VHH binders against Mechanosensory abnormality protein 6 (mec-6). Designs and how they scored, part 25

Target 1, 343 residues: Mechanosensory abnormality protein 6 (mec-6), of Caenorhabditis elegans (o01811)
Amino acid sequence: DLNKRVYNHTPGPCRVLTDNYKGTAGMTYVESQKRVYITLGYGRAHDLKTKTGIAFYKTNRTDGRSQQEMYDLIEMTINWNGYEYKKEFIPTGIDSYSSSNGRVLLYVINAHPNHQCIHFFQIVESSKLNHRKAICDPSFSSLQDIAVVGPDRLFVTNMAAFGRGWAQILEFSLQTGQGAVYYYDGSKLSTAASSLIAPTGIGYDAKRRILYVGSMIRESIFAYKVAKDTTLELLYEMMLLTSPIGVFVESKTGDIWIAAHPVIHESAWHYTHPENQNIHSPSQILRIRIQEEGNSWVTTEPYANDGATISASSSVVFTDEQMLIGSSFGRLLHCDLTHSYIT
Below, E stands for the ipSAE of ESMFold2; O stands for the ipSAE of ESMFold2 at other seeds; V2 stands for 0.75 times the mean of E and O plus 0.25 times the DockQ between their complexes.

## First folded at step 11 (VHH; framework vhh_7nfr_2)

Design H_57Y (from G_7E56D with E57Y K58T; at its last look DockQ between E and O 0.08; V2 from the best seeds 0.00; counts 0 for: pae O 5.2 > 2, placed apart)
Fold by ESMFold2 at other seeds, look of step 11:
Structure H_57Y (fold): chain B 343 residues (1-343), chain A 121 residues (1-121)
Amino acid sequence: as target 1 above (343 residues)
Amino acid sequence: QVQLQESGGGLVQPGGSLRLSCAASGFTFSSYWMSWVRQAPGEGREWVSSITQSGDYTYYADSVKGRFTIARDNVKNTLYLLMDSLKSDDTAVYYCARDRWSEGYEEFDYWGQGTQVTVSS
């Protein structure tokens, strides 16, 4: 729909957590720490001048902080351990693994056009990361997002065979299915699913062992059963009629949250001109509750904006009656949820 | 072959201190996280503390935080646990364990024989 109209609404009061970075593209929630980790500076991959890094937001409102401090972001310090390409680090897709004794691993996609890699970190102390290794494979042309299924066990989406330019545009127009989901088993990469059409966001429901993969061009979510040997069996396709970019799965309910771009040509225009403040892409957040696997689900829309407040929503996290929305080139929003039918 | 040998346990009064040591051999000690795990009589094993490969960062169970200090010497291939302000519920066999967290696994693959710590008046 070339002329789709977006009607603004929110699930409750919202505020800007930061506007200081060109991009707040990826987020992951670490329940054991009550923290949302956010990747900063995706715009540098599109030649925007911005700092890059990783920060966190503390979700616990009863930890004694003042009202002003309650919404602070805390930046992480990275010990690179001599990694040669640290200046090329543009973090975007992110996920985590938590042990029962408080140790946390963090996995981050480097979106640099010429250094597509997956970076492996250990979180040490409160605000420090220890770099363990990077995996950079020639097949990585357009990495988008990560879903962790165990320590150093992860699925990652690669959106297209061509990472940029007219070849990528033609690839999307023809729907040739050059995208893939790769699996890393702790020692080697393999292809878990191939011939996918622009896979983007990815999320894992650990209790049900279901992996959800967004397809930007098909405007749908694919659901895969994850076998014990980590092979994927396609269960069904859920048509959204909007382009999914980020996927977040609630661990307790299995509800699926989606950051989406409802107007594809405005999204494409925004990505080609991210510096132009007059060019916006609408932002949409969906919440999906599956009632009968493969047959029925209920979709609600907790947030929608025509792009004036937040453009090109790329990630979402919901926890503790709070929703955070990240964007490809701009602001990070926080909203309180006050409507019972949404929560 | 991987070997871990603990020492330094004994009988101590409440409020006292002990220093445990673990001699490591048969592997590149500096490449692994190391941990202390304890087992009280009739109970399962309880994680106590962990330390990174370099020794720059340490982790503690809530029950021992502020009282115990883990350390390592990568030249001598030795892991230490300094235990202060000991309480009766610290009574256990203490094990040195090679932590697979350095390889991304949430488990311990090699253990020592353990050293008994008894806190009693």
Scores: ipSAE 0.112, ipTM 0.576, lowest interface PAE 5.2, mean pLDDT 86
Fold by ESMFold2, look of step 11:
Order: C-alpha cells, then structure tokens, then sequence
Structure H_57Y (fold): chain B 343 residues (1-343), chain A 121 residues (1-121)
C-alpha cells in the first residue's frame, strides 16, 4: 500500500546492452537460432527523436566469440519489397515462428499512431528481413502485443477503443471493457475475446495450449485454453497486484515471465513525459511457476528497480541462464542469473 | 552457369560411415543456404539437412538427427555431409541443392546429379 515500495534487486550481474534508442519495447526468443530479437524505437510513437528498427542478441555464450563481442547487438536490414508506408514503422510487440528446416518468420506490431498494423517478415539471412505483408484493420486502435500459435496464425491484444487523449483517460477511469484479443487465421481477422479491460502482454504455452493475457488495469494475468478450432475458453485469473505489460512463456517449463509496472501512476507520468529524464517508472520482473495447472502457482521476483537504472520495463526474455529486460522509452538490460533460489 | 557436383557415395555395411562432398561453382556460394536431399528407390525426394550461409546454424530431418553432420567450407566452395551409424533406410541417391530461402523463397533452384549411397548387409 505504500508509495515507493519497490525493493531494488537483481538476479545477478547486469549490464546495459544498448542506450542508443528511445525504447527497446519488445522481444522474442528464437530457440532454433539462439537469438533474442528486439524491437527498437517505440519512443517515436510518443514524439521522441529516435531510430527505429529490429536487432538481435546472440544467447550462445560458448560459440567462440570474444568477451568484447559477447554482448553485441546486431541490427537487421529490412527489405520492404516496395511497401509504401515503410517510413511509418514503429516496431513494438514481436513474436516468431520456427519450422524444423530452419525457416523463421517474425511478426511485428507497428505502433505508429496512424498506421497500426501487424507486419509479417521472413528471416532470410543472418541480419536481413524480407517484408511479406501488413495487416491494417480499422479496429486496431492500440495494439500492444502478439502471440504466435502457428505459421501466420496469431493472437494480438488491442488495449482500448481510444488510442489517445481524454477519451482514453475516461475509458480507463470507468474501467469499461473496450479492449480485445483478435485472432488472425492466415486470411481473416476475428475477435477471439472481447470486453477486456486494458489487455497488454500476451504469451502462449504451446505444450498446454494456454494463452496468457495481461490486464493492466485489473493487475492480473488471464489464462485461456486455446481449443483446436482456436476459440478461447477462460480458465482462471492470476491476480498479481501489479500491472503486467509484457509476457514471456518458457517453452520447456511453461514458466511465465512478466514485465510489470508496480506503481501505475508513476508509469502514467513517465508515458506522459517520456522526454523528462527525472520522471521515472519502476521496473519489475515476475516469474510464475505453475505447480498444479489451474490450481496453484508460485510467484517470484527476479528483478526490481525504482526506475533509476531502467524505467517502465515492457518485455522480458529468459534463456540460457540469461535475462533480458526491455523498456518502453529507454535502455535494454542483460542480467546473468546467479541466484539459484530465484530460478 | 551454376554447377553442383556430388561425390563420396558408395557401398557400406550397416553401422558404417560415409562422407559426401559437393563442389559448387558458377555462383557466390557463401550467399546461399545449402541443403542435402535424398531419394530412395520408388520414393519421392526427402529433405535431409540444411546449413546457413556462414554455417552458423544447421538443421536436420528427424530421421537423421544425431547421426548426420552437415558442414560447409566457404573458402573451397564445398558442402559436406558426414554420415555415421548408417542404416538400410539411408539407402538413396543424395543430392546437393541450392536453397532459395536467402532470397525469400521456399524452394530449391539448382541440384547436383546425385551420388548413390547403398547400405546393405
């Protein structure tokens, strides 16, 4: 209940992977390549001067690279194939699909205020993307995140009916359920869940066929069973008492990692004044381990910061004893996990 | 003129090993994914293995995983397939193929003439 109840701690040594972009908002892990792809430049959607793009971090620490190279980010080049609106690309939510023969597809939300779309990419070379298509629907007002369940089959969260302004503020104040989860089946877009209160991060556990959807205002994660026909059945709610923004599901264990904003009003001020370096929002990373599906789970907190080191954590990836934390307007962090009681 | 020439096939007893080679010419070898594909008598072609441009990632069909190793030498423009623990089911003509995924297409556009691998007791 107290203001500033964030206890700073880390799961091990941390370092800044990049400070060069106003925002490192989204991340996805591609196991077949041992790479984390990161979207860069979300701050441009909030009128900050920044480059936008996509980069990757190589997670294999024993691949023969030097200590100097170990933490490098490699920026992707995008072949837009004549796409007319490439200048309006502000990447944020991201997820991937990998086939057994090494073909990898990336799916990226464009958060540009005037061009809310889902972009479909192929990874065709080590550092090159081919743009395949974009899906831009009038219902896309505040796309947040994406979860892939098959090739060109995906769920996306749309947080609110109003994308900006006093109307959105009123919408959140009334807690009207104007958010939705949309489903794209490879050709058609449909509504998979409606009347949701500020859905944000989304993640998919393929082994259990469970879709986890964060609710910023409810401070909860909702678990949905994904039926064979891809319809969603609400199973349960995990109340977090913190605002989930990003969701990452470990493919092997089913453990759920959450990037969260523990002090929502400080988060709101940070988003209102992203240019002001003195307006911070705390960053929190939670890990949820399911013990009995639907009945019990254990929550731990591998990372917390009052905002001085990293503000407004928006995404998290855990792999190979490493944790990466992305932020809405700022730096990208990397931490080694050295405290076994956390993992 | 793109050319792919396989070699190294032969007769092997079960449990034996072979090393296939594919000499590539007429194109920038290091710019392409390369693959091995095989065809058993009376069957269609079956993808076996693929390798990225630099060789930093390798991929295998489930039927050969753990037994076969794909490699490339971009200085010598040569693709390799090391085949260990061979079984009778591995009997096939093995083809070297240039993969168009680096150009954004899911297809093979050039093939070698093939080399016969026969595993028999």
Amino acid sequence: as target 1 above (343 residues)
Amino acid sequence: QVQLQESGGGLVQPGGSLRLSCAASGFTFSSYWMSWVRQAPGEGREWVSSITQSGDYTYYADSVKGRFTIARDNVKNTLYLLMDSLKSDDTAVYYCARDRWSEGYEEFDYWGQGTQVTVSS
Scores: ipSAE 0.143, ipTM 0.584, lowest interface PAE 4.2, mean pLDDT 86
ESMFold2 (binder alone), look of step 11: mean pLDDT 85; pTM 0.861

Design H_6T (from G_7E56D with S102T; at its last look DockQ between E and O 0.61; V2 from the best seeds 0.00; counts 0 for: pae O 6.7 > 2)
Fold by ESMFold2, look of step 11:
Structure H_6T (fold): chain B 343 residues (1-343), chain A 121 residues (1-121)
Amino acid sequence: as target 1 above (343 residues)
Amino acid sequence: QVQLQESGGGLVQPGGSLRLSCAASGFTFSSYWMSWVRQAPGEGREWVSSITQSGDEKYYADSVKGRFTIARDNVKNTLYLLMDSLKSDDTAVYYCARDRWTEGYEEFDYWGQGTQVTVSS
């Protein structure tokens, strides 16, 4: 849509948490720790010079920190335990599982174009991760995002048969439906849904056992019921008229937050020319409140930007009246939510 | 080889305070998460609190949050539990436990003998 326009607005005051990495692509909220974990450096998968890593933001603003410290990111140190391919780690999609007694697991997609894997980490101290293992399967060509349903049990989206570049763009133009959702049960990988058109963001509502999967090309969110045996049954499609990239589900309300690219051709140019600062992709955040599953929902737009402040939004987290927005190649934003009629 | 010895329990009035200690030996104390777990008469064991190897993060069960403080001294190899605003529901044997999380396991592998805490008139 050549005439689609994006009108800038925010849900309250916003600020840049970091602009030091080319990409802040993935985020997950760990409620037991009051932390948002952020993956850094996705741009390296597209040949940009950048550091890669994982950091966190502390969401508890009454913990005695100064105003200056309130917005700090703390970078994690990774103990790789001898993992051979640690230098090929480009973290992107991320999710977590809070086990018992303060124990937390992190699951991170490696977006390296020639080493697509799922990495399993343990949080062992405030800023330390232990690497447990990696799963690298020949079917992993374009891993995008991950949703955890239990300890070492997870769904991942694989967007396309081709991992990047013009071949991937051609695949999307032809709408071949070569995307999939894979399920890992703790030992074996299986296909949970197949023949999908550009699946991207994925989020899980544990209380309702509903898995939400974005389709970039169909501009929709698909809702699947997750059976006790973890098979997926398609319930319905929510047409968004914007390309969903990241999905976040609030644990308390079940509200669905979506990081989206409203102008897909500008997104395509941005992804093929990420080094060009004159090429931007608008950023949009939607919030969907389900009124009646499958029949009615209310959609609001807490954030929109034409790409000047943040380009190609890829992830969102909302907690404690705070919203964080990650981007594929750029900065990380934080906003306070003060405009109740927008949220 | 691994030894954990609790102390500091006793009888206290409601609203009172106690400080529990756990002396650790036979292992590298600073390499492990440590926890307090309690067991009331006729009940199963209930996790109370955990602390990371350096003490930079502390976790509490909802029933004790705001009233109990866990701490460790890695020079003295000692784990502490500062218990304030005690209630009758806090009456239990309190155990010091070593957590295998840093070794990749979700379990406690060594326990102390326990120290009795009794909150009553």
Scores: ipSAE 0.544, ipTM 0.825, lowest interface PAE 1.9, mean pLDDT 88
Fold by ESMFold2 at other seeds, look of step 11:
Structure H_6T (fold): chain B 343 residues (1-343), chain A 121 residues (1-121)
Amino acid sequence: as target 1 above (343 residues)
Amino acid sequence: QVQLQESGGGLVQPGGSLRLSCAASGFTFSSYWMSWVRQAPGEGREWVSSITQSGDEKYYADSVKGRFTIARDNVKNTLYLLMDSLKSDDTAVYYCARDRWTEGYEEFDYWGQGTQVTVSS
């Protein structure tokens, strides 16, 4: 762990989609639109100067766009409908719900230190969002990620009892397990799992009704069965030997993609000094294919970087032979998957 | 008074084309998503297509994707549906509907009287 080395590799050609923001932390894929929505500006939660917002990337490579337009990000305009705290918006975790009628909802975690909330948006035009409401609760101290299981029904991870500072450092060092997964049923918030150790990324496999929750400190993914009444039953733990930060579940295959930090002390240093361009955290992407539920799975590593190209990977989306990697304080990366050994 | 009036339906052979129109009045047309919904004899209503306020996004049911094109003219307050490669399964009454999505509701609140489309060999 202390002497861990990272050997760089990619699944194919890669390029930077943007480095204009201090953070491209969260992503969700909306298949009905062939778009990846990206949250921008997480670094502002760590006192970095940056714009915040939401943008999307169009994944359809055959839609007639030119080569120079093909990698464009399109920023969303938000109609806040008079929401008082719109200036305290630092988007990070994001997920979506879509119907066959073209109606799409986005659910976004606000990581602002003084306004930790879940924001509910409607997509109303190509690049326009209407804000519907925000759910804020005193228990929200360190919201990380969100997984949608139905319209306005969602799970969120809260990583720690303390949102920052020496108390959070002590909490992680002792592995006290003060993190939680909360469930919102459309009207009420409840605790779905408690006493968790630094829960981070979360992803849902709707076909199998399995919720995957990463633990940064335990370096594992926990698999929960989601019962019909939406209660969680722990099924098993997948030891990764790397710190999972983001989780993406492919809807077609059930394969699990993990954005991870393989060298935790370098990650800690990067989060402590995000303004220092010489301090990096290695970035790693894993893909897990379940062979037998709870019994066997195959893990591959489509991407790894020592931090020079992309530092502190925080999210991943795979679709249409394309992989996007978001980072906590830096750039958004796009790769084509051309190496058959990965898929 | 919100009014929606469809026109352009008729009898068509399989593989043929038809162009439906919907004249809208009594509301700010350009402020709403608009949709086409159809109802085959003895069946429930089936969503066909939707278009955003400016027309910058268009959505289609899988059963019509690639064959139908929705469009709108916000100057003339008119919604269109161009139907190509028509099949017998497309036989239905086609309704123009105002979508409440921009108002925060997942429903259609006003409907036209419908126009009959019949595809028969």
Scores: ipSAE 0.456, ipTM 0.789, lowest interface PAE 2.4, mean pLDDT 87
ESMFold2 (binder alone), look of step 11: mean pLDDT 85; pTM 0.854
ESMFold2, look of step 12: ipSAE 0.518; ipTM 0.814
ESMFold2 (binder alone), look of step 12: mean pLDDT 85; pTM 0.859
ESMFold2 at other seeds, look of step 12: ipSAE 0.014; ipTM 0.477

Design H_9L (from D_7E with S56D; at its last look DockQ between E and O 0.82; V2 from the best seeds 0.00; counts 0 for: pae E 11.4 > 2)
Fold by ESMFold2 at other seeds, look of step 11:
Structure H_9L (fold): chain B 343 residues (1-343), chain A 121 residues (1-121)
Amino acid sequence: as target 1 above (343 residues)
Amino acid sequence: QVQLQESGGGLVQPGGSLRLSCAASGFTFSSYWMSWVRQAPGEGREWVSSITQSGDEKYYADSVKGRFTIARDNVKNTLYLLMDSLKSDDTAVYYCARDRWSEGLEEFDYWGQGTQVTVSS
C-alpha cells in the first residue's frame, strides 16, 4: 500500500555496528561458533564505490571482551585458491552448515550482475576462509538468498528471469511468475519450485523440515514441506502485507524473523538512487510465532523505522536476546531485546 | 612418515583426573586441526574434542564439555587432553587424529594407536 505509515520503535537499545560499507545485505548465524557472519558491499552491484567482503560479529557477550571490543566486526581473509574471478565477488545471500566437531561450511551468493554464482567456502581459522568452488549456471539471473539443508545441499531463490533493466520492471509489473527456487544436491542443480512471483528471502526450519520463501510482490511468505527426497510441497501462504526481503528461522523455536520493506515504491526509488541521502526506504522487522502449523500464527513487529536510522532492511538474525539488522546499501544495526512484549 | 603417538592413559578412580598427550611427527603440526576421538568396548568411535591450527578455538562433545580441556603446543608438536571429573562412562581407548579440514576435506586421515583410559574402583 502506497499510503502505509511506519511508526518507529525498537525492541531495546540499538547501535550501529558499521557504516564502513555500502551494504550489509546478508547474515547467517553459526551457533557452534556463536558468530553472525555478514556479507559486505552489496552496493557495488548498483555501481556504488565500496569494499566487499565477509565479516563476523561475536554474539557471546560474556566471553571476557572489553566494552570497546564487544561490538567489533572481524573481517575474514579469503584464500581464493587461484579462482580467476575473485575481483567480481559481490557477496549477498549467505548460509552455513555446521558439524558437531566445529567444521563449518559457508555458502555465499555472488550478486555481481554479470557473474551470478554460488560460492562454497570453508571456515578454517577464526578469521580465514578457503574457497572450494563456485557454481555458475545460465539460469542464475537474479539470485537472492540461500537456505542450507545439509553439507553442500542447498536451496536458492532466483527472483526474476531478467536480472535488471526495463525487462525486469515489466516482468514485475505484469507479475509473470518467472522466479524459481533451485536445489543443489551436492553434484547437480535442479528446479525445486517454478513460476514464482519475485521470490526473495528463504529460510529453513531443519527440525520440522519446512522451507519458508518470501515473495516480494505478493507480500507473503510461502511455507513448503521438504520431503526426504528434497521435493517441495506447498503447505500454505502467510500474507504479510509488506514485502519480505530476508528470512531467518530460529533453530530452537521455529520462530520466523523477516526483514521487510513496507512501502515497495520507496524501496524501488532507493534501489534506483542508492547514493542519494534524501531517498529512504522504511525498514521493518517482523517475528512470526507459529501456534499451529498452517492454521494459526502470531505476528509481532520488534523493529520499525521510517528509513532515517536504517534504510531498506534486507536481513535479520536473532540470538541470545540480540537482534542484528542488515541493509542493502547502508549500515548494520545491533539491538538488545529488553521489552518483554516482543521477546 | 606421519606419526601420532598417544600417551598418558591408565587406570583412575571416578572423579579423578588424567592428562593425555599426543606427540606428532612427519608433518607440519601447526597447519592442521587436531582431534581426540574415543572408542568404548563394543561401541563405535565417538568424537571428543577438536582444536584449530593455532589453538584459538576449541570444541567439545556435550558428554565431556566442562570436564575436558583440549590444548596444543605448536613448538613441541604435541596435542593434549586434560580430563577432569572422570566417570565410568569415559572408559575407552582415546585416539589422536589429524583432521583434513585444514586441507579442505571432511575426514581424519591419520590416527594414533590409541591409549587406554579406564575409570573404575
Scores: ipSAE 0.183, ipTM 0.621, lowest interface PAE 4.4, mean pLDDT 86
Fold by ESMFold2, look of step 11:
Structure H_9L (fold): chain B 343 residues (1-343), chain A 121 residues (1-121)
Amino acid sequence: as target 1 above (343 residues)
Amino acid sequence: QVQLQESGGGLVQPGGSLRLSCAASGFTFSSYWMSWVRQAPGEGREWVSSITQSGDEKYYADSVKGRFTIARDNVKNTLYLLMDSLKSDDTAVYYCARDRWSEGLEEFDYWGQGTQVTVSS
């Protein structure tokens, strides 16, 4: 890890979609709307001064918008419907469910240190969210990411037993298995997998019923078969030799995109000192194409940066020859893919 | 009392056009998503199209994209479905439905009586 160098490259022209928030941590693609939803302001969970919220990027390039409008982010208005803890909202992990009748739900992890919850929203009108409910459980100490397998049916990763500080650092150093994947069935919360080592990003391939879970410390992606009763069966581990933070699965191909931190000790320093602009964590995006499930896959690296342009990449979405990269404390990038054989 | 009344159905040649209407009463029409659902002879109900409360978002089943247009008039409390390039597979009873999605529920709670659309040479 100490001699690992990051060689900067991009899959095509890139641009900053926003630099107005300390963190653009999570993203989900809603194909029925041709929108990528982005969670904003994760840095507040680490004591940075920033606004929090949710916005979307419209991916359709042929809808008649001007070139200036084409890269706009549209911020969502949240109707909290009287929810008591609305000011303790730091959105991070996000996923969605679209029904055949055009209904779209968003499920958002609240990373607030004192209010770790899963928030359930309905998208209404073009840019409004109606808050439906929140699930807040005492076991939620370090929620990271969420994957939806049906309406109000979801898996969530809890990275560690300790949410912050020296206790969490010691937990990671000893590689104790105190992380978990929890399952919500629409009514009850249960443990789907336990004794995991720093689970982070999570993504679901609905066609194959495979759930991919990243492990930051093991530098791997675990693949689980999701049974009809939604229990998880571990199928295999893909060793990446880089720390996965975000996972995105292409619905059409099953290709797996990963936002990763290739130098974990620099990532740890960046998370400890997120305001210090001289402390960066390199950002890496991998694409994995499964050739034979469990036995062979091809990994490419569409994007890498030493941290100068974007630090601590945390999420990725690919659609319509476009790639978006979110980060834990900084910018949101958009890239056009012009080197298709390199991606 | 919630009432939904479809009209505008009929017999049409393949390639023809038809405009369905749904008159709504007994509720605040502009507070709800509205949908069209159809049922072909001997088959289950198939969702066709949905429209948001204000009409700013419109959604279509793949089988009708590019041929059908949903619209609403919140002053007249009327939902419309403009059907172009009709083909025999579009033959069905078309229902107007009130959608509870704006309340966070995935269900239709009120349905019209339906209007028959028949596409045949």
Scores: ipSAE 0.006, ipTM 0.268, lowest interface PAE 11.4, mean pLDDT 85
ESMFold2 (binder alone), look of step 11: mean pLDDT 84; pTM 0.852

Design H_9del (at its last look DockQ between E and O 0.02; V2 from the best seeds 0.00; counts 0 for: pae E 14.5 > 2, placed apart)
Fold by ESMFold2, look of step 11:
Order: sequence, then C-alpha cells, then structure tokens
Structure H_9del (fold): chain B 343 residues (1-343), chain A 120 residues (1-120)
Amino acid sequence: as target 1 above (343 residues)
Amino acid sequence: QVQLQESGGGLVQPGGSLRLSCAASGFTFSSYWMSWVRQAPGEGREWVSSITQSGDEKYYADSVKGRFTIARDNVKNTLYLLMDSLKSDDTAVYYCARDRWSEGEEFDYWGQGTQVTVSS
C-alpha cells in the first residue's frame, strides 16, 4: 500500500460542523432523541492543547431551527458526582443504550494514558450527563472503542498489550496478537476474545446478534456471533484492504459503516506529528451491505479524502440521509447524501 | 394487559423431576423471547433459561445445563421448564418472564412465581 492512491469524492454537499477541537474521535447515534453524540478533544492524549468534552448534533432538520442553527453542536454539562479524576478525562470511544422505560445511558472510553477507564453516564434533562461510575482495570492499556449490547453490558477493544513506546512498536512489528476484546456484564469484566491483532473499531448488530471488530493491521473486519451467555463465535472475516478505525452499524438495515485509514504509514506519521498541520492522513468511509452472511457483501465508498480536508477519519454515523465523519485530531464533517435510491 | 401465570411447582426429592408451565396472555406470545428466572429465599434474581421466539435456540445458565430443558408451545401460548436431577440448590421461586434481549433490553413483565422446593 506504499503507492495506494486516494481519489477524493463525497456523497453530496459537505460542511464543517466544528474546527474548534483537536479531535472529534467518537460518535454514537441515539434514535429516541434524534441526536448524534460526539466525543471531543482526543488530541490531548497526544499532548495537543485542546478542550475535551461531549457534545451532540440534532439530526431533525424540521424542528424549527434556522439554517444557521441547524448545524450547531450543543456541549454537554457533566455532573461528576464527586469523581476524583474528572480533570484527567479524555473521551474517545462512545456508545449508548436506550431502554424501553425512557432512560438513555452513555458509555465512554477515557483515553488518558494514566486513567484508561470506561465511564458510565446517564443522559438527563436536555444537555446534562450524570456520572454513575468508572471501570478501570490493569489490563486496559490501549482501549479503542466500545459496543453496548444491553444496559451496563458492553464489549471494548484493547488494541495492544503495551499502551505506547518501544514495546508497542515491537509488538506490532512482530504481529504477536496481543490485543483483546473485553466484556463487562454489569458487575465483572472478562476476556471475550484474545490474541487479536490490533483490534480497533467495534459495532453491534442487535437484530442479528453480530459483533463486528476491526483489525487495523490485518485490514479486516471480523464478525462474531454473540450468544445469550455473551460468548463470541467467530463467523467470518471481511478483508477490506484498508485499516478500519471506527465501525457504525445501522439498526434498521444492518449495513456496516467503517471509518478507515487507507494508507497506514501516513496514518502513523500523522499520529507521530499531530501538531504539524502539513502532515496528513487520508480519510475513507466505507458502507458494507451483507448479502449472505459469510458468503457475499457489497462494499461502496461514500467518502474519500487525501487528508487535506479531513485527516485520519476515526468515526462515522449515518442517519436520515446524513453522514457525520469524526477525526482523531481534527474537524467534524457533515455530509448530505444525494437523492439516489438503490433498489 | 400482559399476564404471565406459572404453575407446576411443588416439593420434590433430590434427583427428582418437575415440569413448570407458564400461561401467557395479553400479548403476541410468538413475537417474544421467553425466560425462566429464579429467586432463592433471601437472595437476588438468577437467570435460568431463555428460548427464542420460534424455539429454535435455547440457552441455559451453567448451574442448570444438562438438567433443565426449556420449551414453548406457540399455539397454546405456554412456556415450559422441564427440570431433572434436581438438587437442593434449585430450591427457589421460579418466575416466567418476557425477555426483551432480542431488542437489547432485559425482562419487562414477570409472573407471580411458582415455588419449587427440593428437600435433602
């Protein structure tokens, strides 16, 4: 992939929702609220000066807002309820759970090198988060992303045994498979899959009970069946020939959206020099429709950019003919999809 | 109005067998996963077994695997639990529950329960 070319294109008109943070790394869609929640400020984990926080974008375009207000982000206020390390919070991977009784829960990975934890929030009022608890474990060395399968029941990816430094470089170079998927059952943490090679994005199809896990180094998505006892059975591997970073599963169709880095060595340079605005990493969004499980799927590429407009795409959400793209160190994009109906 | 009504509990000797039934009404029974949950005196809820809408997949807690069998009859709107090789640790009130696991939730409706007592 030394000579891999990226041909810029969009699915329709795009605009910048925010440029005000160094990183808009994670996103989740809450259908009951018509909101996309975005984690802000991942660059602080890489020593960039930036605010951190969580905001949302309202997807309902007919709610009476003006054209200028239509694309506003609304920042959440966090009630930490006395949590001691609130100043070390660098939110990144995020997912949500909407219960039938109207509760909306938000689960967020803290990417701080010394406080890698899973934070549990309840969304209250219009724009407040109540912190419920944090789960921290010595095995959390490189948490990447989170997929929720029920209230306080979730899977997380841990990319490598070593969080950074020469040990991590050696680990990737040897391809030793030191990554894992952990499962939290509401009280205890366990290992759901081990010996994985650089697991990154993770997404869950609740209707099919399939967990999709990206592998950055293998350039693939692994599909696991999730049993009622939450054990994982590997069903198949989808080779993408691009490094998946974020995974979003449409709840209605089961279509899989992937934020990917098509040129891994340019991504590595971008992560090494996030302060240098001239060092870019291409951004790519794929959409996969499963035709027959394990046998065939159709892949399209709604978005690609050589990095000049947005570098290092890390998350994607699609809803209501709108696509949002988050990035590891940069801006948040919003695109309208064109009026094309595929049958 | 959703209603779940358990029956078939009783006193049995260790190693004995018992069959529980749960009559369902007030909802489309065949559209939901169904589960058995038990509660021993002074203890919390323990999930026992679940069955899919059609009955094609069945799940069991480790404590009952190989001894209990879950089944459903979608014509009679009835959930069953066949319990074999009963042990004293199986003594509990057994509840029939409508399971929302297929929709990413847990249980939303419960029966009144039926007592199972396994004497040493």
Scores: ipSAE 0.000, ipTM 0.208, lowest interface PAE 14.5, mean pLDDT 85
Fold by ESMFold2 at other seeds, look of step 11:
Structure H_9del (fold): chain B 343 residues (1-343), chain A 120 residues (1-120)
Amino acid sequence: as target 1 above (343 residues)
Amino acid sequence: QVQLQESGGGLVQPGGSLRLSCAASGFTFSSYWMSWVRQAPGEGREWVSSITQSGDEKYYADSVKGRFTIARDNVKNTLYLLMDSLKSDDTAVYYCARDRWSEGEEFDYWGQGTQVTVSS
């Protein structure tokens, strides 16, 4: 069922961290730095006028900053090292890897319609990115999200065989299963899973070696075991009855956070008319707690909004009793969580 | 080909100071991160410090932070480690290493090492 009524609620006080970009689509948490990195400007891939870039939010609330500074975003400066197509960079899906020598690497999808690539960055200095390389492949038609499983080893979702237009709409309507999960092993790209129906968000639980992949059209999360040789074995499907777009896995608990679109036809209208502020798509955040090794799970809903405050939620991060919510074309929200709302 | 040669080790009292140097040749020194790694007798290798290509960022293991300073001179192709407030636990062979994280290897070339001994 695609037409659900949304009852607004929050897990605690919320505020807008930024409204200055047309899209705050992707986020990743770097525990060693206590930072959430956010990709900015996804709307440019849908012909909206916006600045693009990457920024971070500092999650440490006790580091001596003032009340006003607590919610600041800090924009990253990118050293492209002569990369020719830097003007075509529209960042979206993002994940990170922290090495034992203190390096932090960021892996970012470029969602530009004509230049879809995976970009490899290293964080240098406090707020600079050093571009290392880009991987572009003809099979990259609709890249959505990244899950990192090791240094330069990652899975990416490709949602559809057609990147835009009526062909993609027909593909989704027929549910032809032309989506895929690709694996990059540090040198070669391969297909890890094929014939998937609109894969979107992807998240990895390193302790349990489970990769979670959302399917927008099937309204489900698929769980795969990641073998030591990085092949994927499908374990089970969690039916959500809502369209998952972003997936975040807590490293400590294994709990799964999902940014979802509960009313898919309103989401579709929002994506076709992203400039029209009167067209909203409800935003929903789910939290799934696995009870017994994938045999049973409990789903709660820490956040829901009819689209007036935040439309078309696309990403979520939870850390340090804080939740951030990103959106495909709009603002970035921050909420404080109280134990009485989500425990 | 690639060569890394450490020098400046020796015997020092607890609380003393040393400066290690590493002369690099056979590659474009300014294009690589450089690192110091140490190995105490009978133990595995332990990362000590790293520095970016231009020297604009420096990273330290918690055990040496505030006591050691890494530096580089891209004109002289030389890496340095300034060690202050030395402790007996700092006794080790210190290696200069070329850092090649982006190629799937963290350290691909090593020097022969220089011995640092902090006597009790």
Scores: ipSAE 0.000, ipTM 0.305, lowest interface PAE 10.9, mean pLDDT 84
ESMFold2 (binder alone), look of step 11: mean pLDDT 84; pTM 0.850

